# Designs tried in a protein design chat: VHH binders against ATP synthase subunit gamma, mitochondrial (ATPC). Part 7

Target 1, 283 residues: ATP synthase subunit gamma, mitochondrial (ATPC), of Arabidopsis thaliana (Mouse-ear cress) (q96250)
Amino acid sequence: ISTQVVRNRMKSVKNIQKITKAMKMVAASKLRAVQGRAENSRGLWQPFTALLGDNPSIDVKKSVVVTLSSDKGLCGGINSTVVKVSRALYKLNAGPEKEVQFVIVGEKAKAIMFRDSKNDIVLSVTELNKNPLNYAQVSVLADDILKNVEFDALRIVYNKFHSVVAFLPTVSTVLSPEIIEKESEIGGKLGELDSYEIEGGETKGEILQNLAEFQFSCVMFNAVLENACSEMGARMSAMDSSSRNAGEMLDRLTLTYNRTRQASITTELIEIISGASALEAAK

## First folded at step 16 (VHH; from z8 with L63V S65G)

Design q1
Fold by OpenDDE, look of step 19:
Structure q1 (fold): chain B 283 residues (1-283), chain A 123 residues (1-123)
Amino acid sequence: as target 1 above (283 residues)
Amino acid sequence: EVQLVESGGGVVQPGRSLRLSCAASGFTFDDYTMHWVRQAPGKGLEWIGNIYRSGSTFYNPSVKGLVTISRDDSTNTLYLQMNSLRAEDTAIYYCARFPKYYSWSNRETFDYWGKGTLVTVSS
């Protein structure tokens, strides 16, 4: 191995290290920007959970799994995790009289799930992460889903941000107005809704519809933000790891370079000596 | 080529009913949720309602009870039944398809529209 080859490799590895370090910093900056928003968004959906419960185990005929993933890679296993959870939900909720469909958000989940679940995908949305999404935008997304996907239960799968190194796959459940009403009638946890006096000319059904839509938008907004945090955290971690690995490789290559250099010098010296000896012998 | 062609529009008196049709071609019709939208003169687009693949419908509260959306998958036709028409219902009515796959950055509400059919409600 020539010293030049090793040198070139060192240069390449060093560049990788620099790039990954830079990417880590970018991810860190983005994380800081979105983390505060994610925290603030918790107050939007929490009242619904308090009122309606999360009801993750509810048995319904039409389940829609909304899988939130990243558009970009290099973020560890967060995307595979949400896909795994989504598939698990499918298995849990699928049956002869039960339909499960997927709404996929993000390129990475799309890429994975299209391979084996294409027929169950009813909607796919990509390129959401170019800019941080605000509530209005997510509300539009939610509206798109509601207007195009029929459901008894929406199950939103996303990575809840805990720390840069810890993400929790989470499922949030939003029920259709019809299911809410049905559950209320049979004395479920949702029965408490009947205790509320409806003021105005709106029907209970209309109120429930509005509530469900608003809940979904809030939950989606939080989920998108949490997922964004998780993505940034995961990316930070991944880039940090890559940078470290590159550093280690660089160290190894440095040793190799030194050894190769020394060997080359030795060879050169031997050649010189041999040549000199040959000349002397020829005299 | 995907095509949506609305028909059935015209001039009607208030209180009358009208049924619009949308003929779809060039795609698997039964795989899509279909929509009706309208645009009144000088106003923006208003979403009327949709019909899911299952045949279930979802309506704008503004028109709830006044319209019925149906579909015939055997003929690839979408219908909009309008009852008790009012002057405010005067608009161009469009059938539209929502895409199954789209990029948010290039988001269009619908990927295909018909040319529309004019409904004029006048005494």
Scores: ipSAE 0.845, ipTM 0.951, lowest interface PAE 0.5, mean pLDDT 92
Fold by OpenDDE, fold request of step 20:
Structure q1 (fold): chain B 283 residues (1-283), chain A 123 residues (1-123)
Amino acid sequence: as target 1 above (283 residues)
Amino acid sequence: EVQLVESGGGVVQPGRSLRLSCAASGFTFDDYTMHWVRQAPGKGLEWIGNIYRSGSTFYNPSVKGLVTISRDDSTNTLYLQMNSLRAEDTAIYYCARFPKYYSWSNRETFDYWGKGTLVTVSS
């Protein structure tokens, strides 16, 4: 291997190291920007859980899995994990009299799931992550889903942010008003709603509808923010790893370069000496 | 080419009923959730309701009980039955399709609309 080849490779690796380092910093900055929002949003869905309960194992006829993923890559395996969980939910909730459909958010999950589950995808939304969506925007997204996808249960799959190195695939469940009503009849926490006087002439069904819609919006908002944090964290980790690997490679290449250089010098010296000796012998 | 053509509009007296139709062509009709929307003079677009592929419906609370959406997949036709019409129901009524796949950055509310049919409620 020529010294020039090694030098060129060193240059390439050094560039990779610089780029990945820069990308890490960008991801870090973005994480800082969204993390506060995510934390503030965590309290939005909690009252609903307290009121309606968390019913992840509820058996319904129509399940919709909402899969939240990133639009951009270079964020490790967070998207594959979300897809894996989504597929597992499909298997768990599918049956002869049960229907499971997918709502896909983000380009990465779309790319994966369209390959083998296209017929089960009822809605796909991409290019959401250029900037973290605000609540108003997420509410519109939620409205789009509600107005176009029929469900007994919405199962939102996302990566909950724990730290830069820890992400937890999470499933949040939102029930339709009809299912909520049925559950309340069976003695669920929602039975307490019947004890309240309905003011303003609204029907119980209307109230439940409003609650379900609001719950879904809040859950989606939190999920989107959590997922964004997770994406940035994963990207930071991935870029850091890449940068370190590049550094190690650079060190190895440096050693190789030095060895190659020394060998070349030695060879040149030997050639000179040999040539000189040959001339002397010819005299 | 995807086409949606609304019909059945006209002038009606308050309290009367009217049935609108939307003829769909150029796509697999039974694969889509369909919507009715309206635009009153000087007002923005108002969502009336939808009908899912299953035939289940979802309505705007503002019109609940006053309208019924139905579909005939065999004829690719969407219907809007309106009862007890009021002056405030005067509007251009549109049938619309929502896209299955879209980019948020290029989000349009509906990917296809009809030309609309005018409903005028007057005494």
Scores: ipSAE 0.853, ipTM 0.955, lowest interface PAE 0.5, mean pLDDT 92
Fold by OpenDDE, last read:
Structure q1 (fold): chain B 283 residues (1-283), chain A 123 residues (1-123)
Amino acid sequence: as target 1 above (283 residues)
Amino acid sequence: EVQLVESGGGVVQPGRSLRLSCAASGFTFDDYTMHWVRQAPGKGLEWIGNIYRSGSTFYNPSVKGLVTISRDDSTNTLYLQMNSLRAEDTAIYYCARFPKYYSWSNRETFDYWGKGTLVTVSS
């Protein structure tokens, strides 16, 4: 191997290291920006959980799995994870009298799931995170889902952010007003709502509808933010790993380069000496 | 080519009923949730309601009880039954389809619209 070849390779690896470091920093910056938002959003959905309970194991006829993924790659296995969980939910909730459909958010999950589950995908949204998302935008997304996808239960699958190196696949469940009403009749906290005077002439059903919609939007907003945090964290980790690997490679290449260089010098020296000796012999 | 053609509009007196139709073609109608929207003079678009593939419906609370959406998949037709019409119901009514797959950056309210049918409620 020529010294030049090794040098060129070193240059390439060095560039990779620089790029990945830069990408790590960008991801870190983005993480800082979204993390605060994610934390603040946690208070939005909590009251609903308190009021309506957490019903992850509820048995319903129509389940919709909302799979939140990233649009961009280089974020490790977070997308594979949400897909895996989504598929598991499908298996758990599918049956002869049970229907499961997918709503896919993000290009990466779309790419994966379209291969084997296209017929079960009722809605796909990509490029959601091109711009920083706000609640209004997510609310619109939620509205799109509600207006186009029938459900008894929405099961939102996303990666909850814990740290740069840790994310937890999470499922949040939002029930339809009809299901909520049915559950409340069986002994839920919602029965207490009947004790309150409904202002404005709205029916209980209308109120429940509004609550469900608001709940869904809040849960989606939090989920999207959490997922974004997880994506950035995962990307940071991936880029950091890549940078380290590149560094190690550079070290190895440096050794190789030095060896190759020394060998070349030695060869050159031998040639010179041999040439000189030949000249002397010719005299 | 996807086509949606609304019909049934006209001038009606307050308190009367009217049934609008939307003929769909160029796509698998029974695979889509369909929507009705309207635009009153000088106002923005208002979502009226939808009908899912199953036949279940979801309505804007503002019109709940006053309208019924139905569909006939055998004829690829969407219907909007309006009852107890008021002057405020005067609008151009559109049937619309929402895309199954879209990019958020290119998000539109609906991917296909009809030309609309005018409903005028006047005494």
Scores: ipSAE 0.859, ipTM 0.956, lowest interface PAE 0.5, mean pLDDT 92
Fold by OpenDDE, last read:
Structure q1 (fold): chain B 283 residues (1-283), chain A 123 residues (1-123)
Amino acid sequence: as target 1 above (283 residues)
Amino acid sequence: EVQLVESGGGVVQPGRSLRLSCAASGFTFDDYTMHWVRQAPGKGLEWIGNIYRSGSTFYNPSVKGLVTISRDDSTNTLYLQMNSLRAEDTAIYYCARFPKYYSWSNRETFDYWGKGTLVTVSS
């Protein structure tokens, strides 16, 4: 192996290290931008959970799994995790009299799930994060989803952000008004809804519908933001790891380079000495 | 190949009713949201309304009460019933399919269009 070949490899690895470092910084900046919003959004869905409860294990006939993923790669295994959880939910909620459908947000989950679950995907939306996420945008998305699916339960699968190195796959459940009403009749926490005074001409059913829709929007908004944070965190971690690996490789290549160089020098010296000796012998 | 073919257009007098049809082929019709759009002479495209898989319909407020969209999944046909036609309803009417899979930036775009059918409302 020539010294030049090693040098070229070193240059390549160094470039990778620089690029990954830069990408880490970009991800960090984006994380800072979205993290505050994610934190603030946590208060939006909490009242619903307090009122309606969290019933992730509710047995219903129609489940819609909303899988939130990233559009871009280089963010570790966060997308595969979300897909895994989504598939698990399918297995748990599918049966002869039970239907499960998928709504997929993000290119990465789409790419994975289209391979084996295409027939169960009713809607796929990509490039949601191309622009800064806002509630209005997510509310429209939520509305689109609701218009395209029939459900007893919506199950939103996303990565909840904890830290740059810690993400928790999470499932949030939103129930249909019909299911809410049924549960309330059985003596669930939802019985408290009857204590609310209905003002105006709206029916209880309409109110429940509006609440469910609003809940879904709020949950989706939080979930999308959390997922975005998780993506950025995961990307930071991935880029950091890549940068470190590149550094280690550079160290190894440096050693190789030095060895190769020394060998070359030694060879040249031997040739010179041999040549000199030959000249002396000829005198 | 996905095909949408509109029919039922023609010349009608003001105040009359007209029913347009859109025959769909080459895809699973009942899996898609279908739309009607029209283009009047010299004007841009105007969204009329849509019908979802569930049968739910939404309409442009500009035509609300004057049109009804329906679908027959058994025959893969989309319908637009127009009542009390006016001169301003003169346009080429298109049926269009909304994609199941789309980019957010293209959420208002259709992936397939019919060739359109001309409706002329004249006295």
Scores: ipSAE 0.681, ipTM 0.832, lowest interface PAE 0.5, mean pLDDT 92

Design q1
Fold by OpenDDE, last read:
Structure q1 (fold): chain B 283 residues (1-283), chain A 123 residues (1-123)
Amino acid sequence: as target 1 above (283 residues)
Amino acid sequence: EVQLVESGGGVVQPGRSLRLSCAASGFTFDDYTMHWVRQAPGKGLEWIGNIYRSGSTFYNPSVKGLVTISRDDSTNTLYLQMNSLRAEDTAIYYCARFPKYYSWSNRETFDYWGKGTLVTVSS
């Protein structure tokens, strides 16, 4: 191996290390920006959970799984995880009298799921990642889903952010007004809704619809932010790992370089000596 | 080529009924969620309702009970039945298709819509 070849490899690895470090820093900056938003968004959906409960195991005829993923790669297993959970939900909720459909958010989940589940995908939205969407934008997205996808239950799959090194696949469930009404009639936590007097001349159905829509927008907003945090965290970790690996490789290459250089010098020296000797012999 | 053509508009008296039609070509309705929207003079676009791929419908509460959206798959025609028309219902009515797949960066509410049909409710 020539010294030059090793040097070129070193240069390449060093560049990789620099790039990945830079990417880590960018991800870190983005994480800081979105993390505060994610935390603040928790107060938006929590009241609904308190009111309506969390009903992940509700049995309905029409389930829609909303899969939140990233548009960009280099974020580890974040996207594969949400896809895995989404597929699991499909299996759990599919049956002869039960329909499950997918709404895919993000390019990465789309790329994966279009390969084997294209027929079950009713809506796909991509290129959301320039900046985390604000509430207004998410509300529009939510509205698009509500106005174009029929459901008894929306099951939103996303990665909840815990730390840079930890995320938790999470499923949030939003029920249709019709299902809420039915459940309230049967009793349970949802039955408490019957205890509230309807004011302002609105029908119960209208109120439930408004609540469901608002709930969905809030849940989606939180989910989008959480997923963004998780993505940034995962990217940080991935870049850090890459940088470390590059560093290790660089160390190895440095050793190789030194050995190669020494060998080259030795060879050169021998050649010089031999040449000199030959000249002397020729005199 | 995908085309949507609305028809059935005109001048009607208050309290009357009117049925609008939307003829679609280049695609089949059962593959898409279709929408009716309207734009009144000096106002923004208002969503009226939709019909899902399944044939189920969803309506704006503001027009609930006053309109019915239906579809004839054999003729690939969408309908908007309007009852008890009021002056406030005066608008250009559009049928529109919502895309299955779209980019948020290039988001358009609808990928296709017709030229619209004018409905004027006047005494």
Scores: ipSAE 0.841, ipTM 0.947, lowest interface PAE 0.5, mean pLDDT 92
Fold by ESMFold2, last read:
Structure q1 (fold): chain B 283 residues (1-283), chain A 123 residues (1-123)
Amino acid sequence: as target 1 above (283 residues)
Amino acid sequence: EVQLVESGGGVVQPGRSLRLSCAASGFTFDDYTMHWVRQAPGKGLEWIGNIYRSGSTFYNPSVKGLVTISRDDSTNTLYLQMNSLRAEDTAIYYCARFPKYYSWSNRETFDYWGKGTLVTVSS
């Protein structure tokens, strides 16, 4: 091993360390920009849960799994986790006279699931996070899904942000207006809507449709923001780990460099001494 | 080459019925959700409704009960049946395809449109 080879490896490792530290700082900045919005969006749908119900275990004929993933990698296991949960939901909801389809958001889950699930993917959207997200953009995506994917229940799979070192795989369920209406005909929650005078001439069915559309857009908005936070947090952790690994490797290379340099000096001294000894013996 | 060709437009009297057709070619028709969209003179585009791959439909509330969308996957044809036509139904009617895979940065809602067929409702 020459000192030049060791120095070249040290230079490469130091460059990797610099790049990963910079990527960590960028991810931290992006996380701060979106974290408050994600936390504030968690309550958008809460007031409507009492009105529309919350039965995530309901057995329906047509389930659609909406898998949220990132477009870029280097974010730990957040993408493989949502794929694993999505496949588990497929097994739970598939059966005779029951179908499961996938809607994929993000390049990473698309790449994974295209290998073995392509026939079940009815919609795939990439580059959603190319620009900072707002409610208007996500509501358009929600409309794309509503008007192009038939469902009784949407199962939205994402990583809820907890901290830079933790994310929580989460499934949020949104029911079609038809399923919500059937459940409410037992009495109770939506029957309270009949107690109010409705201005503007809208029917109960139209109001329920509008509420369900709003529910989905709010749930999607929160899910997309949560997953973006989790992506940035996981990227920070991955970049920190890479920087630490590079630092440990640099420490080992420094030791090797010093030993190689000392061995070269020692070999040179041995050659000088050996030459002098050979000259002395030749007398 | 993906093609959508509407036909069946013309002049009709108020209260009558009209059936529009959209002939599809160059793609696997039964894999796609298909849509009808119209544009009244001097107005913007108005979405009429869709038909899912299953044959189920979803309509704009403004036309619910007045139209029926159907599809014949054996002939790759999309239909719009309009009943009890009104003067406000005068428009160019387009069929449109929604893509299965798209990039948000390149989104245009529908990736292929027909050239449209004019329906004029007048006495």
Scores: ipSAE 0.713, ipTM 0.884, lowest interface PAE 0.8, mean pLDDT 84
Fold by OpenDDE, look of step 16:
Structure q1 (fold): chain B 283 residues (1-283), chain A 123 residues (1-123)
Amino acid sequence: as target 1 above (283 residues)
Amino acid sequence: EVQLVESGGGVVQPGRSLRLSCAASGFTFDDYTMHWVRQAPGKGLEWIGNIYRSGSTFYNPSVKGLVTISRDDSTNTLYLQMNSLRAEDTAIYYCARFPKYYSWSNRETFDYWGKGTLVTVSS
């Protein structure tokens, strides 16, 4: 192996190390930007849970799984995880009289799920995170989903952010107004809603619709932000690992280079000595 | 080519009913949720409602009870039944298709529109 070949490889590995380090820093910066927003959003959906309860195991006829993923790769296994959970939800909720459909957010989940679940995908949205997301944007997305997807239950699958090295696959469930009304017996304060004089002439149904829509928007907003945090955290971790691996490789290559160089020098010396000896012998 | 063609518009008196039709062609009609949208003079677009593939419907609360959306997949036709028409219902009515796949950066509310049909409610 020529010293030149080793040198070229070293250069390549060094470049990888630099790039991954830079990507880590970018991810870190983005994480800082979104983390505060995610934390602030956590209180948005909580009142709904308090009011309606948490019924992730509700049995309904029409389930829609909203899978939140990243558009870009190099973020570890966060996308495969949400896909796995989404598929599991499909299996749990599919049956002869039960329909499960997918709404996919993000290119990575789309790419994975199109291979085997194309017919079950009712909506796909990509490039959501190209710009910093705000509530208004997510609200529009939620509206798009509601206007184009029929459901008894929306099941939002996302990675809840815990730390740079830890995320928790999470499923949040939003029920349709019809199902909410039917499930009003399920320990929630919905029964108490009946006790409130609805001021303004709105029907109970209209109120429930508005409530469900708003709930979905809030849950989606939080989920998108959490997922974004998880993505950045995962990317940081992945890039850090890559950078370290590149460093180790560089160390190995450096040793190889030194050995190769020494061998080359030795060979050259031997050639010189041999040549000199031959000249002396010819004299 | 995807085409949507609205028909059935015209001048009607208040309190009357009108049925609009939208003929769809160039795509698998039964695979899509279809929408009705209207635009009153000098106003922005207003979403009226949709009909899902299953035939279930979802309406804007502003028009709830006043309109009924239906579809005939055998003829690739979308319908909008309007009852008890008011002057405020004067608008150009559009049928529209929502995309199944789209990029947020290039988001369009609907990927295809009809040319619209004018409904004028006047005494």
Scores: ipSAE 0.818, ipTM 0.939, lowest interface PAE 0.5, mean pLDDT 92
Fold by ESMFold2, fold request of step 20:
Structure q1 (fold): chain B 283 residues (1-283), chain A 123 residues (1-123)
Amino acid sequence: as target 1 above (283 residues)
Amino acid sequence: EVQLVESGGGVVQPGRSLRLSCAASGFTFDDYTMHWVRQAPGKGLEWIGNIYRSGSTFYNPSVKGLVTISRDDSTNTLYLQMNSLRAEDTAIYYCARFPKYYSWSNRETFDYWGKGTLVTVSS
């Protein structure tokens, strides 16, 4: 009856299966290329956390949320998760005499947040991961933020990579040199710097600024690499699921095709028999 | 059409002060971080500093204490006040806009520049 419709649908599903298998293989290749770099970058800023503190809940007047997302879709919940966390941070940090702004990295979070948060977006950068990045290139992005976005705290939202089937939404906080200096006066670990003999002519403030800028670039570099790994892992998982679902649909369509073909043969035989009987009776 | 027009350049003696202006049009001026950049004869570009949307500033250490950047959002005008001018401050001075939205793969730092205004510090 609708044999051609079923066959055409089978062709479409088979093409989808081919495409999703290819996309899984590409994502796997990209993940292998970046995973070791991401793992190696995790230790770059750890010593600075011990020195500069790590207080993600610090109450500041100017919060900037840096939302790391992908430029391409079909990677599960990677992008919706960072948008959700970013909006939660906005709600948590906004208030009287406090402001929250967004820096958006990646096309997907930009597209989502542009509809209702456009006035709060101070910067948006796309195609960051189009080509492999090194530390020097990410440090240029960090410099763009420093010279164009005023902040007391940067809250970097990304997906830390655990495995193909797991990523961890993570917020890393980097404080402005001014805020770090104020917190050290409260008796934080940074006060230990006063007890050390520092070679050179730099003041405590100049040393702190250099360290904070380096921390920021290191944290950004790790966050970018982690999010790239999580994107590729999530894409592998999504494409694997899509390929399996396509295979199941193809199996069901094959069954439908066989039933439709059998029914068409039966109907055709009935029509032949009926026509022959009518002709025989007219004789 | 975005336009940035610098003015106020000229010949000035060492030790004197000079104020440059940058008239902005064709965009919402108070939404952008604005910058001053200079180029000495035969040299590369040197970033002088910025002014954020709030009016706060950040300066290149090489000129900190020698310049002041300000903005008047009611007239869409960016200013550069230079004090105690030196012969090494001789340059073409440009105002520049940093984009709110850009693609990393074709990044050029600033998306619009003025034509520049020449400052010559000479006896």
Scores: ipSAE 0.712, ipTM 0.885, lowest interface PAE 0.8, mean pLDDT 84

